# VH-VL binders against DNA-directed RNA polymerase III subunit rpc9 (rpc9), part 3

Target 1, 130 residues: DNA-directed RNA polymerase III subunit rpc9 (rpc9), of Dictyostelium discoideum (Social amoeba) (q54lp2)
Amino acid sequence: MKIIKKDKEEIITNFEVLQLLKHKRRIEEQVLLNEFVNNVIRYLETTPASKQTIESVKECKKSVTKLADTSGCKILTGEMLQILNIAPSSEVEVHLVIEDCEDRIDAKEVLKEIKNSLGEEAVIRDEDNL

## First folded at step 11 (VH-VL)

Design J4 (from J2 with light chain S54K)
Fold by ESMFold2, fold request of step 14:
Structure J4 (fold): chain C 130 residues (1-130), chain A 123 residues (1-123), chain B 107 residues (1-107)
Amino acid sequence: as target 1 above (130 residues)
Amino acid sequence: QITLKESGPTLVKPKQTLTLTCTFSGFSLSTSGVGVGWIRQPPGKALEWLAVIYWDDDKRYSPSLKSRLTITKDTSKNQVVLTMTNMDPVDTATYYCAHRTYDFWSGYHFDYWGQGTLVTVSS
Amino acid sequence: EIVLTQSPGTLSLSPGERATLSCRASQSVEDSYLAWYQQKPGQAPRLLIYGASKRATGIPDRFSGSGSGTDFTLTISRLEPEDFAVYYCQQHNSYLTFGGGTKVEIK
């Protein structure tokens, strides 16, 4: 059996939230709740979560975590969560997610692992590329 | 069923190079999320991590011993090799290899260990 | 390097008693980077707990891990004869280090 600890298992990625909401059983009488759920789904469909799979998310976390495993490099749990939610597409974005990144881990290596796992097409940017 | 077995010389003279082989079964070191590490334990003393190699050939070494250690793998033979140079009597220990695996929530950990091989450094 | 200090060095108890083993880190350790091992005389270490609190496969319910930051605890709720061994904590938040061990022995 799985043991759930409040300080760990209550923090989930946007991908996991999207999956839970899309598979949530609906009760017809809960009109306001159903509309709220629909609005959250619509928002998440505009984020990187909509282009992720269970496998790509697992691979991303696995490969980025390896960079810090048994090394002098460090990644915090919250920073790893934001990497999955934001899917940084540049070194600048990696530096925004990882506090004091230059002292802790090579942003180029982090970005490489993100692209190798999530793929370049799975990364969503907020700007127009006209 | 994951198993690992250490092999190599049990007696090494000072200044010689130790070469240990970890032969394993029940997993592939080409599988994403998998690694093999080396840990030693001097008689009656605590455990000391030496090195780890991952599926993508990334390598990590204990910082105090890095200049003396080399870890390599041969995925076709299911083997990992540790080389340690300039052996000294203080390096007398039981040497273990261990399977390193990934858990989504807890990260990487050593879950299966070999039986260990005692290496004595003496004239 | 993160130094792990285990206390007590030796814990003398009778079967059926509760054992509480402490591991203190010199720097904060994220819970996912903390593990506990059991080692019986003449045997390889056995993984008990990973992620500070998650039991490894085949580990009885009487073993539990807790704590965060710099203070971690392994608890054995009711000691069995086979539980008399040395216990090590281990972190891999910065490189990888083991504690000095706590020996749980028969009183």
Scores: ipSAE 0.609, ipTM 0.822, lowest interface PAE 1.4, mean pLDDT 86
Fold by OpenDDE, fold request of step 14:
Structure J4 (fold): chain C 130 residues (1-130), chain A 123 residues (1-123), chain B 107 residues (1-107)
Amino acid sequence: as target 1 above (130 residues)
Amino acid sequence: QITLKESGPTLVKPKQTLTLTCTFSGFSLSTSGVGVGWIRQPPGKALEWLAVIYWDDDKRYSPSLKSRLTITKDTSKNQVVLTMTNMDPVDTATYYCAHRTYDFWSGYHFDYWGQGTLVTVSS
Amino acid sequence: EIVLTQSPGTLSLSPGERATLSCRASQSVEDSYLAWYQQKPGQAPRLLIYGASKRATGIPDRFSGSGSGTDFTLTISRLEPEDFAVYYCQQHNSYLTFGGGTKVEIK
């Protein structure tokens, strides 16, 4: 998610958004009354963001970025954001996040790094909600 | 404070193998997110990346020079070694080792460099 | 292979003037993967900007990086005597390559 501030534009993960909104809710009574904010929090709590930590997110970003660093492979910023927000748990899901994956990077390696950093349990599957 | 220093022969004959050692302090290659790379610069010319090694012993090479390059690390000695085979006068350059670090959303970059060592390839 | 073309090759300016250096990539580069380095005669390169626009530690605010896609710019708002040097852009979107450099010299 991209947050536009007066002087800066920043791209933040769902984890960061969730943490920020929860913090604001604790401090600002007005935020407690904001239905939109509460709905966003509720939604994000159903996503991998609810099971992430700042350490796991940092580790995932670091390790996945290294896969592409100084190599012929590349991962787009938007794809990285999706990796963190969706937390793929299978090679198929990695292919859904990274376009033309096999031509760019090894999906198996990406998945390995995701699992090692975010953990296998950090993935919320739609099948689990059925 | 992070420091790096290149050492090795300053004169190499054609077809011989160059071995350079980077000795560093102020950081460890056991730290996640850390790497050390080699970059060279012929006199009066632009910079050229050669190789990089990471904390987990992952290695990357310039595709054009990959067949001639080998990079290794000794974490306990805080050293990285670069070997380059079949040296030619065209490989005459200042060779730098540099610290590579990671930043969230900004990727990896070379933030600290050694002073460089001039290697001349001549008969 | 991504080729970085820097322009101009040489920029002659006086202290106090604004310097604008261009780096053009042969294909699109993610912002996070574009950096700028400064190199003075007889010295090693020094990191100025990473992530296209982030200043490295200790770099004065007169240095700024901008751009996206294939076009990137390094700006020195007001040249100081110590700023006369060669500047290189660098990408690691695909492997790692440097531009040919722009020499900023005193007029």
Scores: ipSAE 0.777, ipTM 0.906, lowest interface PAE 0.6, mean pLDDT 92
Fold by ESMFold2, fold request of step 14:
Structure J4 (fold): chain C 130 residues (1-130), chain A 123 residues (1-123), chain B 107 residues (1-107)
Amino acid sequence: as target 1 above (130 residues)
Amino acid sequence: QITLKESGPTLVKPKQTLTLTCTFSGFSLSTSGVGVGWIRQPPGKALEWLAVIYWDDDKRYSPSLKSRLTITKDTSKNQVVLTMTNMDPVDTATYYCAHRTYDFWSGYHFDYWGQGTLVTVSS
Amino acid sequence: EIVLTQSPGTLSLSPGERATLSCRASQSVEDSYLAWYQQKPGQAPRLLIYGASKRATGIPDRFSGSGSGTDFTLTISRLEPEDFAVYYCQQHNSYLTFGGGTKVEIK
């Protein structure tokens, strides 16, 4: 989700979306919008975002980003976002999130940092996507 | 109030090993998301990154200089030490240490720099 | 290795003019991996912009960064006399490299 500000868009995680929606000021007359927001919150509660905290998200992004900082490794901003949203639980899942992972970064090290920061959370998917 | 200061010899002979110390204050190198890096600048030339050490003792070296560089830290003394072997006149430069920090939205960056120390390698 | 090519090499402008400095990368660079530094004569570099467009603490509004991919720009909207300096772009998408610099000379 992109938040448009004065000078630049910011891309935020599902955790941040969930926090924003839970603290959003409600206008009771907007019944359909309020119901839509409630449905989005309900969905996000089924994702890894519901088990995250400001500190765990911060630590995960910080530690995973360090693996690529000043190294021969590369991780894209969008891939980092998806790591936080999906919380990969296996090297295979890391490989699915990071394009051409074999040539870019050690999936085992990425997974280690995810587990150390977010815990060993499973990827939550819709029934049709499992 | 973050400050960094480089110290070490200002004149080195060819083939000698250069040892530079970065002494800093206003932050701890044990803090998650923090690092200290070394950058040099030959007179009249562009900046060149040398090495970084992170809070968890992870280390990075410039690929072209990796075999000549060693970076270490002493968190209790607020010091980072850079050692560069086999000095050559082309290594004459101002050497800077710099604080590396993490921003959630924009990643790691060098935000505070020392004043630098000129190291001359005699011919 | 990602090579950063800055242009022009030297930019001579009058106070109050708009300065536009270019940084081109040999490969695509994620925005979060691109920074700009100012170095005044006899001083250490000073961080201006990180994340391609985010102003560092204490940097005046006249400095702005833009661009993505391989083309990045530093803009000084109203050049002040104190802006005489060399400006470097820097990437850390693959190791860490600096551009060759653009010298801004104030007439």
Scores: ipSAE 0.567, ipTM 0.795, lowest interface PAE 1.5, mean pLDDT 87
Fold by OpenDDE, look of step 11:
Structure J4 (fold): chain C 130 residues (1-130), chain A 123 residues (1-123), chain B 107 residues (1-107)
Amino acid sequence: as target 1 above (130 residues)
Amino acid sequence: QITLKESGPTLVKPKQTLTLTCTFSGFSLSTSGVGVGWIRQPPGKALEWLAVIYWDDDKRYSPSLKSRLTITKDTSKNQVVLTMTNMDPVDTATYYCAHRTYDFWSGYHFDYWGQGTLVTVSS
Amino acid sequence: EIVLTQSPGTLSLSPGERATLSCRASQSVEDSYLAWYQQKPGQAPRLLIYGASKRATGIPDRFSGSGSGTDFTLTISRLEPEDFAVYYCQQHNSYLTFGGGTKVEIK
């Protein structure tokens, strides 16, 4: 459990939030806090975060980052966060997450890395959750 | 402890091909997220990136020198080889190999460097 | 390709003084893609800062990195004799490029 230092604004993934809140729920005894936590957990469980693991998230971020590393391709931190949180399942969705994708990076390659790292099952969205 | 060492000829004639070998220890190029890159530095000048190879055999090259560069790895020997064709006196420089590592939010960077080897291109 | 311009080219200071080194990018660079290296005469570069502000292992607290977008800064709060060297910024947001370097020399 990475102690989030209060003094540093860190960007965290939905998966990390979900894990943190689940842990918080287990150790906290305050009913009001639990209700709030439960609501957020319930929401996040409807997102790709519920199908992710620490390993899969790390692998996805690493592999996608490598696509852009020392190349002409660019991936913004915010875009990376969205890739992890949304887990695009199609090229169209990749284009929605990465602005001007066609000019910056190959959407097919991005999608491939996402599927390989997070798994096809983790990327498949229920139409009802869109 | 991670260590890298460059080896190869220190003198090359114009138009010849340079072959440098990076021998490393303290890490494996089979480890996910690991890479090895080459950087050169002409005497009294700034650093210039040449190439990088990753654990999965993905290769990246400087766009200006791509046509002249080839990078390969032998994971079992803990070696990375760089070849550069059509050498010119302007390519005289200290050549470094470096360990490239991944950090979750900070991406990739060169955290360990070899001591470098001076390569002189002269007739 | 992103061009990194470092300023000043040479910084003459005395031990104990504060050093401020600038690195300007021709285009925006993600914080995670900006690093600083130190190179002493006759030695290989050494990683100081990565992710714009993260200090590498073994690097003293007097070194700090800051900045975002196109403007990045390396600060040495109190120069030690061993800190006189050339410092390079480096980005990999678009390929991989180094700045021209700033030489910190003893006044």
Scores: ipSAE 0.563, ipTM 0.854, lowest interface PAE 1.0, mean pLDDT 91
Fold by OpenDDE, fold request of step 14:
Structure J4 (fold): chain C 130 residues (1-130), chain A 123 residues (1-123), chain B 107 residues (1-107)
Amino acid sequence: as target 1 above (130 residues)
Amino acid sequence: QITLKESGPTLVKPKQTLTLTCTFSGFSLSTSGVGVGWIRQPPGKALEWLAVIYWDDDKRYSPSLKSRLTITKDTSKNQVVLTMTNMDPVDTATYYCAHRTYDFWSGYHFDYWGQGTLVTVSS
Amino acid sequence: EIVLTQSPGTLSLSPGERATLSCRASQSVEDSYLAWYQQKPGQAPRLLIYGASKRATGIPDRFSGSGSGTDFTLTISRLEPEDFAVYYCQQHNSYLTFGGGTKVEIK
């Protein structure tokens, strides 16, 4: 999610959103707002964000960014956000996040870094949704 | 405090191999997110990136100079070595090593530089 | 390869004036992949801006970076005597390249 500020545009991960909302004060008189926030929290808790830590997110982004750093490869900011939020568990999922992946970066290497940083348990597996 | 210092020959003959060593302090190449790169600058000209090595021994090279460059690290000695083969007078330049670090959502950048060493290629 | 073109080549100004330096990329560059460096004669480059608009540690507020896509700008709101130097933009969207530099000199 992008937050437009007066001086700078900020991009935050689902993990960060979840953390912010969990610590947000509830106002008893604002029933609809509270319900909305709770629904968002419940949703995010079903995503990889619920199994992530600030350390794992930082490590993942650092490692994946390195793959593209000073190389002919590219990873767009939006793609990086999706990598962190979705936590791909297969090469196919990596290809879904990174458009024309084969021409830009090695999907195997990306997947390896994701698994190493976020861990196997932090990755949503297709088997869990069946 | 992060410090880098380049060392090696200041005079090289054509077709010889240049070996430069970057000795650094204030950080370790065992730390995730850390790299060391080499950049050169011919007299009165712009900067040119040569190579980078990362904490996990991953290496990057300039496409145009890749065949001539080798970068290695000795983490225990806090040193990075750059070799460049088949030197030519056109390779005369000040060679810098620089600390490369990562910032969340801002990517990698060179935040600290050595003072550089002038290498002259002449017969 | 992404080519960075800086303009003007030389900028002659007086202390206290506003300096505007341009960096144009041959291809689109992500904001996070654009940096600015300052270099004084006989010295190594110093990082000024990274991520297109983030000031490095110890860099005064008079320096600011802006832009996106192919057009980036470094602004010095009020030139100090120590600001007269050569400025380079740098990208790592594809490999790593520097611009040709803009020399800011005293008028």
Scores: ipSAE 0.772, ipTM 0.904, lowest interface PAE 0.6, mean pLDDT 92

Design J4 (from J2 with light chain S54K)
Fold by OpenDDE, look of step 14:
Structure J4 (fold): chain C 130 residues (1-130), chain A 123 residues (1-123), chain B 107 residues (1-107)
Amino acid sequence: as target 1 above (130 residues)
Amino acid sequence: QITLKESGPTLVKPKQTLTLTCTFSGFSLSTSGVGVGWIRQPPGKALEWLAVIYWDDDKRYSPSLKSRLTITKDTSKNQVVLTMTNMDPVDTATYYCAHRTYDFWSGYHFDYWGQGTLVTVSS
Amino acid sequence: EIVLTQSPGTLSLSPGERATLSCRASQSVEDSYLAWYQQKPGQAPRLLIYGASKRATGIPDRFSGSGSGTDFTLTISRLEPEDFAVYYCQQHNSYLTFGGGTKVEIK
C-alpha cells in the first residue's frame, strides 16, 4: 500500500482513506469501531475511490494542475480534491465542482484530463451509486 | 546534479530575432511533470517570466510577449530553444532558463536555474 | 494577471536580527501557487520556499514562509551575513508573475 506523504498539510483523498481503512487491523473487542470502519469502507467502495489507483490519482492531480500552471486558469485545492473524489464524467459535473468554471478554465479540457488519467471506466458511475 | 546553461548571442541588433539555447543535464524533459522555462531580468530590475515548455510539449507564453516568442525542445539533446522576434533595446536583459518541477500538493516551481546570459540589444 | 507588491522595497538590518518581508497579491492566490526566491548580486535566483511555506532542499530552517489569500510573508528569524540579498515572491495562479523584490541590506 502506497500513501502520499504531505509535508505542508494533512489533505488526503478518498482513495487514500479507503486504502488505509482496508488495511487497518481490526480489534475484535472494538465492536463499534469495527462497525464504523466497515461502514465507511462500504460507502467509499461505491465512490470513484474504489476504481482508482495511486498512479491514476497522481497522474490526474499532475495533469489537472498543469492546466492551471502559468496560464490564466485557476484551480483551488478544494476543487482539486473534489475532482479526485468525485471524478466528474461530464462537463456539467465539472461546472458543479469548479465554481465559475466558464470564467476560469475550459471544462472540456479538465474533463479530458480526468478521463485520460483516471480512465473512462473510473469516471463512469453506476446508476445505483448516484 | 541538475544544471542548466544558456547559450546564444550576447549582442543583437534592433528588429532582429534572438535565439537562445538552454542545455541541461541531471534530468530528462521526457519525465512526466518536468518543464523548462525562460525568465529574463533587465539590469537592476525585477524578474519577468517569458515561456515554459513541458515534457508533453505543452507550451505556455507570457501574454504580453506571446506574439514574439517561440519555445521548442529537443529531448534527445537535452535542449530547449527560445526565439524572440523584433528585439528592441528595452529587451536588454539577463536571460535565464530554469528547471520547472512538480509537487503533488504544491504545484510547480523553478527549483534550479542557469547562470543566465546577458543579451544586449543595440544598434 | 496578478500583480505582486512587495514591501518594503529595502530593508536595512544587522546580522542576528529578524527580517519580515511582505508580498501582497492584487487578487487571491492559492498557497500552492506562491513561491519565494533569493538572488544575490551577480547570481541567478535560488528557490527558497514553494507552496507558500515549504522550504526547498538545502534551505536553512531560519527561512520560513506563511500567509494565504492575498497576504504572504517571508521570515528570516536570524539574519546571517549570507542572507543579505534581494528576495522575490512569485505566483502562477494567473500566468506567472514576480514581485518587485525586497532588498535586504546590511545596516
Scores: ipSAE 0.623, ipTM 0.867, lowest interface PAE 0.9, mean pLDDT 92
Fold by ESMFold2, look of step 11:
Structure J4 (fold): chain C 130 residues (1-130), chain A 123 residues (1-123), chain B 107 residues (1-107)
Amino acid sequence: as target 1 above (130 residues)
Amino acid sequence: QITLKESGPTLVKPKQTLTLTCTFSGFSLSTSGVGVGWIRQPPGKALEWLAVIYWDDDKRYSPSLKSRLTITKDTSKNQVVLTMTNMDPVDTATYYCAHRTYDFWSGYHFDYWGQGTLVTVSS
Amino acid sequence: EIVLTQSPGTLSLSPGERATLSCRASQSVEDSYLAWYQQKPGQAPRLLIYGASKRATGIPDRFSGSGSGTDFTLTISRLEPEDFAVYYCQQHNSYLTFGGGTKVEIK
């Protein structure tokens, strides 16, 4: 995974942010910073980012990008970012992420690729996802 | 080392169906992120994309030629086949197959090409 | 469909000179969907630049790509004898199309 390049700024996913924060060096005297980082980690643990791996993120981007490759459809960088961050679990959610989706791409195919790469589980409520 | 080679008839009569085979080595078309495409070039003219097939059997066709084209693959034989119906003298061209690959930052591109095969459609 | 218009159609230059080739798109093209190819007579195209500015493996530093939106440029900083060829730009922002080519020939 290459999530940050020192020589240039890049847009990163919630998964990449979560990994950075989990591996951030902690300095005990920085109590407020440490608490802020902990709060951000807690939030991100409630999002799809907590169920992702570098491999699943790469596979998702590769597969969803293929749907638009050499087609009449284009998937914008921001739309791809939101697909990874939200992990849409229904066609309705795909329509919310992709601008003018009805005119651009089959939401069912996008959802299929998301499920095949990031998993089929919806955001579900259970005790193991604290 | 990735290599591709086009094969098939070099002379076709009008109205016939052209079948071209791309035989490749150095990669597997079952690998996620991989595809094989077809591009043609009439003598002295620009390149024209025809079709591509991806590892998961997803297929794309040039919109102007879609009704005449069929692309298929046989991953066990490392082959991709292009079929083009109703050949016409204007379809005389060198036909190339090319490896389509994925780059995380830049998406898909054609990085390796076959040597091409000239197909002449004579009346 | 996105039309790519390359200019000039022919660029006549001497070895050692700088070549600047233009590719203009009828619609905006994201940088990641723009590529450049070199083709010598009787040979298959060779990928030079992808992602508008990234050199493909084995391509010398004298080749560089730049531009964004609708205007893209291939620059050959100092022409070598082997660089006299036809150059094509290609987009895959919508379907896949090539430009008409720019022939770089010796003056």
Scores: ipSAE 0.583, ipTM 0.817, lowest interface PAE 1.3, mean pLDDT 86
Fold by ESMFold2, fold request of step 14:
Structure J4 (fold): chain C 130 residues (1-130), chain A 123 residues (1-123), chain B 107 residues (1-107)
Amino acid sequence: as target 1 above (130 residues)
Amino acid sequence: QITLKESGPTLVKPKQTLTLTCTFSGFSLSTSGVGVGWIRQPPGKALEWLAVIYWDDDKRYSPSLKSRLTITKDTSKNQVVLTMTNMDPVDTATYYCAHRTYDFWSGYHFDYWGQGTLVTVSS
Amino acid sequence: EIVLTQSPGTLSLSPGERATLSCRASQSVEDSYLAWYQQKPGQAPRLLIYGASKRATGIPDRFSGSGSGTDFTLTISRLEPEDFAVYYCQQHNSYLTFGGGTKVEIK
């Protein structure tokens, strides 16, 4: 998701969108907008964003970004955002998020940092209830 | 107030090993998102990055110098140590240590630097 | 390895003038991996800009950074006497390298 500023775009995570929408002031006359916001919140509540906190998201981004910092590898801004949005729980899922992952970064290290920051329970898929 | 200070020998003979210590205050190297790096500058020339160590003991080295460099930390003493082997007169430079910090939007950067220490390599 | 080429090598200007310093990368550099430093003789480098455009703490608003990809610019909108120094760009998109510097001096 993009946030367009006066002279620059910024991309934010699903968690940040969820927080903004939950705290959004509602105007009763904006019926279609209010329903659209409700639909987006409903969707985001089914994603990993609903299990995240400000602290866990910050720690995840910080730790995963470190893996690429000053190394011969890099992680793209979009890939970092997808890591937070998807919360990969296996090396296979890391490979799906990071293009050409085996040439760029160790998927085991990425997964380790995700689990250490978002928590083991936060990366568990809730398929047992659905 | 974050401060860093480099210490070690100012004169080294060729082929000797240089050991520099960065002593810092105002932050802990056990804090997530924090690192300390080393950068050098030969007299009259551009800056050259050498190494960085992070809070979780991850390390990065300049590819051209990695066989000669070792970086370690002692979090309890607020120190980072750089060792550089097989010194040569071309390694004469001012050596800086610098605080590396994380910004959520723009990633890691060096924000505070020590005053630097000149190391001369000559016979 | 990413090479940063700064131009001009020397920029001779008077106080009050606008300074425009160029940094060109041999490969594309993401904005978050580009920084600018100021250095005066006998002093440590001082961080001015990080993330290509974000001003470091305590840096006056006359300093601004812009650019993306391979082409980055540091602008000093109105030179002050204390701004005459050498300026370096730095990338950490692949390892970490500095440009050769641009000296801003009194004309």
Scores: ipSAE 0.587, ipTM 0.811, lowest interface PAE 1.4, mean pLDDT 86

